# VH-VL binders against q9ybr6: the designs that were tried, part 3

Target 1, 148 residues: q9ybr6
Amino acid sequence: MSGSVLDEEAEKLMDYDYLLEKLYKKVPPKSGTSEYRIPEPQIIRIGSQTVIRNFREIAQALKRDPKLVARYLQKELATAASYEEESGQLILNVKVSRKVVNQFLQLFMKTYVRCPTCGSIDTKLLRQERAYMLKCEACGAEQPVKPI

## First folded at step 12 (VH-VL)

Design j01
Fold by ESMFold2, fold request of step 13:
Structure j01 (fold): chain C 148 residues (1-148), chain A 120 residues (1-120), chain B 108 residues (1-108)
Amino acid sequence: as target 1 above (148 residues)
Amino acid sequence: EVQLLEPGGGLVQPGGSLRLSCEASGFTFSYYAMSWVRQAPGKGLEWVSGITGSGGYEFYADSVKDRFTISRDSSKNTLFLQMSSLRAEDTAVYYCAKDWDIAFIYFDYWGQGTLVTVSS
Amino acid sequence: SYVLTQPPSVSVAPGQTARITCGGNNIGSKDVHWYQQKPGQAPVLVVYDNSDRPSGLPERFSGSNSGNTATLTISRVEAGDEADYYCQVWDESSDHYVFGGGTKLTVL
């Protein structure tokens, strides 16, 4: 019985370590990390709409106002988007897959968050007239980015 | 019925330029991502460039980056590829391809292609 | 950059099963799509999302993807299946589509 008990405990420990590694992939690294991970969108389809249940958490990981990220998705998905402040959910008036949402969220990170000079995510968007300026707090680089 | 027509093509000298067009019909052109894919004579398929349905993002293979420009005009239901600084290795049949969605998932329709020859 | 590797050719007798492989590092975590191209024609989608079949394609076309290998399987091969076959992925790290080098299927 001693071999059986040790094997079962080892299997549970390996499963726990595996699960822990998966959970760490859901929590973004801190600022200054070149490899940054966005929480997986929790998608629900309701009629012809798509609801992102964890949108507030996604916007937090992107270091941006949820309303700005919602406007971005509205533009890139060619649909109306409605952010519900109380629940932190986003409602999109289109049927889209998680793959499509993920692609645009990763592109948001690359376009409006990550510094193209040094790769840091420690950045701010400064809006002036029709343009946004991306200012890196790590290296000081500043450049225009396309409008949302 | 989805149709993609690539009129044009032709013979161009090295260092020259050429603009390809792809006229789309039978679907809501402005929604779907689009790509150009080329095939040199006797060779395999090479993705060249893609553009999202909104036009918000354009991507290029390393082999053509800074020399080719993809664009779309939804009022004309037309996809374009502006090619410049052409080289002999750019000789290929160029295909217009429609993506399944507004972003890059897979191609569900292809045009019949047009031949571009770069030779002196 | 991400590379997809296909055998340059596969030969099978009519009525047999053809298997065309597409190798890639951790390709099992990606969505693999397959295209058929006959001489002088544009490519045509035959499998998408690893294993899904477009409307109008025979059930003899199927796909699988696990580990480092995706496979296109064509059962009861016919002479009309002679073509080049390409696998494809979207590589998120580079924001590029990537094709395999292609496999010529010969039915003899």
Scores: ipSAE 0.712, ipTM 0.885, lowest interface PAE 1.3, mean pLDDT 88
Fold by OpenDDE, fold request of step 13:
Structure j01 (fold): chain C 148 residues (1-148), chain A 120 residues (1-120), chain B 108 residues (1-108)
Amino acid sequence: as target 1 above (148 residues)
Amino acid sequence: EVQLLEPGGGLVQPGGSLRLSCEASGFTFSYYAMSWVRQAPGKGLEWVSGITGSGGYEFYADSVKDRFTISRDSSKNTLFLQMSSLRAEDTAVYYCAKDWDIAFIYFDYWGQGTLVTVSS
Amino acid sequence: SYVLTQPPSVSVAPGQTARITCGGNNIGSKDVHWYQQKPGQAPVLVVYDNSDRPSGLPERFSGSNSGNTATLTISRVEAGDEADYYCQVWDESSDHYVFGGGTKLTVL
């Protein structure tokens, strides 16, 4: 009795829905997302430049390469940025307020660190040819994100 | 002197589309976030959408999400608001607002506003 | 969504002090900005970052923010101060600007 191709597709769809339900059930309830806070940027202004003294620490808190975060800020601030590996400081070729820097760092966290599915910060950013993929190590979710 | 000019308002039928423009001058356009704020007749101010100076981030009020699109052309110093699926409740004066900085801080300058009327 | 609450109207006699409040949950931790809007005109910034005043604005305009309430204070109120006043914050949680409902200041 040749079960119609339609029955196999329906079974596969049911299996997919069942798998999705199982996946959603395995998503631990949003434990009180302890508002993961990144350190406040320590900013010094020198002439027309802004130096973030604790940039290495910020990048560490974001669990991302400082150079990546620097590139991000460079783009968003429309300025040149230079990361100093020895000091762990970021030099921005613009006068920028702590508030602005902090806003973009928060956006970075939301976009490139935090899992949109489960809220976990245990994520990896995978570089693809024309995009980045944010992969969550907690729930397994994958989200495409704009390239930096 | 900072100037924000807002042509493009008008009468549109429900379900229709309209594109607003805001031409900016007197400042380096790409260094400042821009927003659209609307005000229905006899009502208060409602933030509609915002875009960072670089254009890297766009944000929308829930009331217009998926219907409106904010964009900017740095070569023309122009901010745009593409409105689609317009509703009667979208009837308002639409203001272009310049942010103090490249991110969202506060509005230091406003355009004169342009009236958008959605009516059958 | 974050909500800002303003009284719909405030009345004051000329020469007196007007206080317009803006209520919000833990608003004291935010930067509050205020705009004045006269009839038929675009809004104008009158106070920013809780208490700072734009250049060109009279010293009569001041702001404060603590706890759950921000306040715009207009001392020595003049007839020309009659307008609608709006408080505003940037809500980092939702990445939205939020306006209060506005307060109509009437000078009696």
Scores: ipSAE 0.914, ipTM 0.962, lowest interface PAE 0.5, mean pLDDT 93
Fold by ESMFold2, fold request of step 13:
Structure j01 (fold): chain C 148 residues (1-148), chain A 120 residues (1-120), chain B 108 residues (1-108)
Amino acid sequence: as target 1 above (148 residues)
Amino acid sequence: EVQLLEPGGGLVQPGGSLRLSCEASGFTFSYYAMSWVRQAPGKGLEWVSGITGSGGYEFYADSVKDRFTISRDSSKNTLFLQMSSLRAEDTAVYYCAKDWDIAFIYFDYWGQGTLVTVSS
Amino acid sequence: SYVLTQPPSVSVAPGQTARITCGGNNIGSKDVHWYQQKPGQAPVLVVYDNSDRPSGLPERFSGSNSGNTATLTISRVEAGDEADYYCQVWDESSDHYVFGGGTKLTVL
């Protein structure tokens, strides 16, 4: 009984962090800091493969479809990537460190999420014809971004 | 054996252009991020530009932005730096440097450098 | 925009310990790398990831990083250690590598 209650308390504490993040989806960061916190990748390196166990949570923090972020990492890491929707994990067919993954995730944030005009992460990618446009819901700015 | 060879260099007039190359061997060139680093005579090291292994990102120091272009050609195992609108302060030894990974972590190998002199 | 500050020179007697500092705002949260450059030569990596030593370098080379200061430590300094030493980070905010200004180590 004690173990079960303790596990639920841990889950509720994690939900609190998630709820706090969800609340800030509609309010721009007050400080405007470039160090917006993406969840730390939980990485397991197995042979020549890398597994990101919390990839769904990372994609949620980036405010983008996990399949899109996976395609981005496949391109930038020059490797095949497989996203497992049931587990929320990403499998990369390359041995890569957490530092490398973090660097590309921060670059994804800067390139495809953060508005270059006002710094808000309240943005959407719009598919127009065969290109992507980054539209800021906070300031209304809209600009093209390179394809993934 | 990792080798980075920067043939070329030379004397260029102010406002002129020059393309540097760095020929790589002994490693899978297409995987690793690469950078150019320069050192003016009697001065310290200054990072100039870098490019990820995929070529998806290119970055430039403020001092050279919009005048220099980094590029890579994996079919030739060659890194390039196209320099334009050259100034006297661009006079330096230019090194190519290999990153440890596909992104920007640290340099594990350096070329021996090539001298670029900008003067009339 | 991110600045790394090094003393321009450090002098030590042979057999003593040299400490070369690299100052930066909150540098303890960054990975610091160190390069040695002898006259007329390309730089050579001597410490990476704050404290790790490349293969083939003497154990006399070590590093640390906390707070606002990273330090390269060279124990039992030899005449052959006389060189310029540069610290380096990748700055995520600017997407730039940044070098310190360099420190000339003199063994006398």
Scores: ipSAE 0.760, ipTM 0.903, lowest interface PAE 1.1, mean pLDDT 88
Fold by OpenDDE, fold request of step 13:
Structure j01 (fold): chain C 148 residues (1-148), chain A 120 residues (1-120), chain B 108 residues (1-108)
Amino acid sequence: as target 1 above (148 residues)
Amino acid sequence: EVQLLEPGGGLVQPGGSLRLSCEASGFTFSYYAMSWVRQAPGKGLEWVSGITGSGGYEFYADSVKDRFTISRDSSKNTLFLQMSSLRAEDTAVYYCAKDWDIAFIYFDYWGQGTLVTVSS
Amino acid sequence: SYVLTQPPSVSVAPGQTARITCGGNNIGSKDVHWYQQKPGQAPVLVVYDNSDRPSGLPERFSGSNSGNTATLTISRVEAGDEADYYCQVWDESSDHYVFGGGTKLTVL
């Protein structure tokens, strides 16, 4: 039964996919994803603005002042940002996707919250005249970080 | 129309330096992340470096870290890749790529690429 | 580092359906993008965010992503579809773009 070249190739592809699936099932998930997750941003769009409804909660999870996080997003998104203290919402004067916001929040965590030495999130950001210092409460490490 | 022009490729000796540029037009340059992607002859695509729209973050592949520097000049709508300590394995066509957004989402436009040859 | 795996080649007859796979650990939780590259040309986006298609691309191009495998599907394959295809993801852990090794699609 001369299976058509097409059938043979399809079979090879199926075999390849099967093998690939088996391979990935055997690879233990890299434990490197810090168990600590910040809440996903809840975004609503109003006209040309983007509102992060749960911004206060996000800032709390980041253990940073909401105003600081707002300034960071303002800079990275190249837009004006307004934090509403009463509602705990952040208003961005730009249309931005949840994915983009989340990416920058993750970067914020990596840069301004997570200790690069021990990986702890128990850190303080100390403002210095021209820079910030990230101080780890767990291991005592201090790292300079770019000013926001 | 979005255009990405990549002058600056050429022949360089091992250990040498070269600066690539990518001139962007047809969109607001500062609102989009930009990346360099290279392709060695007969090989696949390799992401080299990326920079956010604001320039606040720069990322590099391990293969080029500490040797290459990505930068951007918003006043000139130009993306740069400063390459130093060049190696034979750096020989490739280098593409500049426009990201869909200010962060790293996907590439919606590519330049035509410029050939960099590292050879003695 | 996050790794994407593609078959090196896929062959299909004209008018048939080509399927190009991209394997990655829990890739179904990521957004996968696909690029087409013809000989001597720059890559072109053909599918983004797993299954969305850029304007101007034929409906013949589609994508799916689940589990550990993303798939680019090209229906009613034409001679002009012969090219290299690359899958891509953004890896949030390493903050890198990651490409698959590429798949050469040959139209017989």
Scores: ipSAE 0.917, ipTM 0.962, lowest interface PAE 0.5, mean pLDDT 93
Fold by OpenDDE, look of step 12:
Structure j01 (fold): chain C 148 residues (1-148), chain A 120 residues (1-120), chain B 108 residues (1-108)
Amino acid sequence: as target 1 above (148 residues)
Amino acid sequence: EVQLLEPGGGLVQPGGSLRLSCEASGFTFSYYAMSWVRQAPGKGLEWVSGITGSGGYEFYADSVKDRFTISRDSSKNTLFLQMSSLRAEDTAVYYCAKDWDIAFIYFDYWGQGTLVTVSS
Amino acid sequence: SYVLTQPPSVSVAPGQTARITCGGNNIGSKDVHWYQQKPGQAPVLVVYDNSDRPSGLPERFSGSNSGNTATLTISRVEAGDEADYYCQVWDESSDHYVFGGGTKLTVL
């Protein structure tokens, strides 16, 4: 029973298409630039200070140590920042708007969390002597970033 | 009173370099983001580059990326724009603009502008 | 890149109301700012954060923003209002300031 060479070739083509589909499925969907959205900061102004009430949650969303994120904001806002471990709040020694805080948090995400190669947020920040290295756990890419 | 003075414009040949400066006064310079905006003759406004108050972030329009460098000296209250590899299309009045805040919100004050002409 | 679209020109008679539009994809979710530029002068902020007016500006200047269109409204237009007007936003996706193409307001 001479199964036609055409049937074997069709099976091989189907296998190739199946393999291609599996390869494309293993290519993490180009994570549509689903704009990874961090929680909006809940801000309270007290005198000359700005308190971010949900700062712990924001840091968790950024998958970074709150103290690191606090240092970043301190630097970018050119002010003193104090993270309260008990309350999870950040106190900034400056009057700052929600919009400005959001902008810097987004920049933090883009610079210190998001992989520039594949867009993944599954990354680690490694401290080196004079620089930080952003390492992607999804694609393996490594990129130097400015120290915080 | 807020003042922004831009003395550094002039004539330059294609491929040449020019450094613009903007001297700021009347406000705490380091607390505000600063930008350069240009306007070609008879054309609209085009954002060129911006720098945050702390100087931590610099951004550039695609048209000037890798050719222009924005910087600031807080000790001198001065904003700079180093322009290199200048092209005829870079001919414009260049405005120094003060941002409302330490990040990029909107421009509440503008300098009078300085003319940069790129011509052979 | 994010794009803002303005009509190239708007004409209005003195005492009438001028409306200058600025179109952009989901611009209503952004903060829109407006600048006035007279011939030979630097731009001046006339409206910020969609509808707020800087101190010293006449109440005749107002702004609104919804959907895909922001609008600068100038009521009781005067000859001195003749100028170019530009809308502006900050695009968080590209980290760019974006200007509209500008609108020339002519007072007839």
Scores: ipSAE 0.897, ipTM 0.952, lowest interface PAE 0.5, mean pLDDT 93

Design j01
Fold by ESMFold2, fold request of step 13:
Structure j01 (fold): chain C 148 residues (1-148), chain A 120 residues (1-120), chain B 108 residues (1-108)
Amino acid sequence: as target 1 above (148 residues)
Amino acid sequence: EVQLLEPGGGLVQPGGSLRLSCEASGFTFSYYAMSWVRQAPGKGLEWVSGITGSGGYEFYADSVKDRFTISRDSSKNTLFLQMSSLRAEDTAVYYCAKDWDIAFIYFDYWGQGTLVTVSS
Amino acid sequence: SYVLTQPPSVSVAPGQTARITCGGNNIGSKDVHWYQQKPGQAPVLVVYDNSDRPSGLPERFSGSNSGNTATLTISRVEAGDEADYYCQVWDESSDHYVFGGGTKLTVL
């Protein structure tokens, strides 16, 4: 099911020039600490849906655009996800606990943010040629990552 | 009624290969994370490998990493463990375990296990 | 990787209370789950999320978790409670499930 609005925006966010510009505009100056902590998800469950009220803040802590993180959660939770720009909230069309959401957010940090060589979170996601690469700005290491 | 059935198992030589399967019924297989847990004769439980409901993440205990591969096929409601480069210490009863959610929380159901013996 | 430590065995008299410990560094910050395994059988969940009981399990089974120790408590122990008991956590640092070594409960 290629071509959803969220999927298309996530592909743009993986593009090198686009991601670079988004990161410099949205992410504070370089932080090299490996002890960086993600804010705890503020969950409301409404009917068959889960709302993450502080999703924008979480995405900022992950150093990535909220739409990219939303696409990731849509994939890993096997559900539709809708990011609301005005409120900064994420709506998931599934009932999930804080523990499940937090586990996937920690995995996002490990997979798409933290350098596996030096542990720094000062990194970029780049589309080099036919692959996506995690580039560490602290130690210079590069490695391929699975696409979101 | 949730059921997990592990047909297979058997005797295999050191360095050999074997694929285990776990046939699931009574729940929406494609949603739940699944794991393999083993127990050597007279020993305790050892988690071997797990896979998220989406299949997006696969994790392995250090003792089996690079030798075992977990996979799932939602069209067959089946979990697999491909074991390669088998060693005597891999001799155990292998259990299929269902997680409570799409991620790794706790096991709410277990299969009855299947014996794998690795010996000359 | 993260290690959970259990005593190898615990003996109690019938009708008394058994306490089985599970030690781990800062285990009080984790969710601890407990499984019962009788001889020749698969494990069965008896406590989850530190202190919650699955449906159909007797109220005699309870759990607690604080500091560096989680405890499974079985009150009014019966002969049918003789089994091996395992604690378990998901360790986020390693992305592994970890089991304790198991505790054999004997009812004398």
Scores: ipSAE 0.755, ipTM 0.903, lowest interface PAE 1.1, mean pLDDT 89

Design j02
Fold by ESMFold2, look of step 12:
Structure j02 (fold): chain C 148 residues (1-148), chain A 120 residues (1-120), chain B 108 residues (1-108)
Amino acid sequence: as target 1 above (148 residues)
Amino acid sequence: EVQLLEPGGGLVQPGGSLRLSCEASGFTFSYYAMSWVRQAPGKGLEWVSGITGSGGYEFYADSVKDRFTISRDSSKNTLFLQMSSLRAEDTAVYYCAKDWDIAFIYFDYWGQGTLVTVSS
Amino acid sequence: SYVLTQPPSVSVAPGQTARITCEGNNIGSKDVHWYQQKPGQAPVLVVYDNSDRPSGLPERFSGSNSGNTATLTISRVEAGDEADYYCQVWDESSDHYVFGGGTKLTVL
């Protein structure tokens, strides 16, 4: 776009961030014990495979399609992953520990679910062209995230 | 069997740049997470940066964030640390360290380290 | 931001038991790893996952972790155990590895 339009869009984005900060300051800090946790992966290792028995439950806690979470793990573990819709289980063609799986699931939460502006997990992940956008339904913030 | 070799190092002036490399052998390099750890003269160990086996995540200590970039090239079995905007406090022996798994668990092997000196 | 605190030094006589502590808030919920570093050498793993020993390490090296304290225990200390010892965790909240400040073990 031309210089004038780009300058106006930059000003609007700066105002939007400013408004979010002011609104966030008016919202009282969260107090109490309302932390959110992902269910612990129930893992069975069979030969060269790893089965996550409660994968549907995990994906539901992450508020994301199990196939999307499976694709993420396939990428990060550099292995094939098969989601079994009937059982809700995920089969990974690699031998990995619960610690490794849990670490990547925590990173999924931080990268693709939790709003970096307000910390809410009430968010949507939008596929736009060659990019993903994380939209927070609590504070309205939007930002790009790396593709899965 | 496992070897991690950090060639060179060097002397650089404040504000300068230097790229470290760590050449790996004796294991499947592309699977394991890798880190850089530094130790200033007479001081303790300080984790600098780490990268997952897939390269999907890179993390940095606050002291180096936005100045250092970790990367890996599995075709060359090599871990890199691009350092820029160097400061006197970055003077240290820099070790590359191999993680036990594709993610960040613990270091089972270390290189012998290379000295970086930031001084005028 | 997560901090691990170790005593700067510990002295023991040969044959005695050395205990090196690593203090951290709720460190008992974390997996603690220990490294030995002799002068002029790279660190070497001596305990992982709180209490597990790498292959080839003597049984006299052991570890424990509960509450706010992890401990590396070296039974029947030998002169060759004289080194600096570091505890380490992965801190999930910051996505950082964190080392303790190190403990110099002197065998007198």
Scores: ipSAE 0.744, ipTM 0.898, lowest interface PAE 1.3, mean pLDDT 88
Fold by OpenDDE, look of step 15:
Structure j02 (fold): chain C 148 residues (1-148), chain A 120 residues (1-120), chain B 108 residues (1-108)
Amino acid sequence: as target 1 above (148 residues)
Amino acid sequence: EVQLLEPGGGLVQPGGSLRLSCEASGFTFSYYAMSWVRQAPGKGLEWVSGITGSGGYEFYADSVKDRFTISRDSSKNTLFLQMSSLRAEDTAVYYCAKDWDIAFIYFDYWGQGTLVTVSS
Amino acid sequence: SYVLTQPPSVSVAPGQTARITCEGNNIGSKDVHWYQQKPGQAPVLVVYDNSDRPSGLPERFSGSNSGNTATLTISRVEAGDEADYYCQVWDESSDHYVFGGGTKLTVL
């Protein structure tokens, strides 16, 4: 009678390993470099300010509200930011390089757009009381992310 | 003049913990990303961890992930590295490095380094 | 993980030109930075953004980057140039700083 329980556990373990292997096969390889590229920021400097001229287009590529992306940059750059709805430009009250802006935009994409489970950019950011939840529409994964 | 002082090195047993500090002066601390870079005896440079100027992002080398924690206190102009579950292979001189910008570009200033020895 | 490969050592006579290479996949699309480290000292930035030189460094130090190879060039090498040299990049894919293995420059 003791042999049957060990065999059932071994079968369950084999089934689990098989399921894990199938799950790993179904998980598209973490396409490390998702070919999804956001537009390069078009930056002009005016005095002590930096203007991102194509910010609306960038936000669209990120599939997020420009105001949200602006808040993110404001926080990360420790500066004031103003989004102009008419022009689609973002004005930053700091001198910042294109490289730095681009790096933070890439980080935004990785943190608040890309699903860490399947790599999809078809995600929604849900605001909760003290946190944001990134929900993937492709695989259904949900993960908490730092509030913006 | 930019100064980076690293007083926190020492001897620790395997499995132990150690907290490194880097005191920064001569620049606006919160406007620059900071990193820890280590060098094992007779070996090359290895990036350990980095934190953006605002502290919004922390990154870790795979070799130290989940064991080390980088943090910063802007009020004290101090960078920290909390090390836990230390291993013999963590033995190295640890350098505090100032980044050129608020994000990760390159290091324009380095501290003198502090020796961490993990040994039984 | 992104990997940078340097020769372990380069030897050059005084007054000659030293070239230290840093190889990486499509490294020409990245910004490469170089550090000099003398024995018992902290690293010092000598070239940044492929070819720019920090203020105060001799014009003898220059950099280039194309294809799969970045190169640090030290012209009219002096005894004081004997050191370890490291190339570095930021890898956006992994969000890591990556160093080369370092090259020991010996002045003969």
Scores: ipSAE 0.893, ipTM 0.950, lowest interface PAE 0.5, mean pLDDT 93

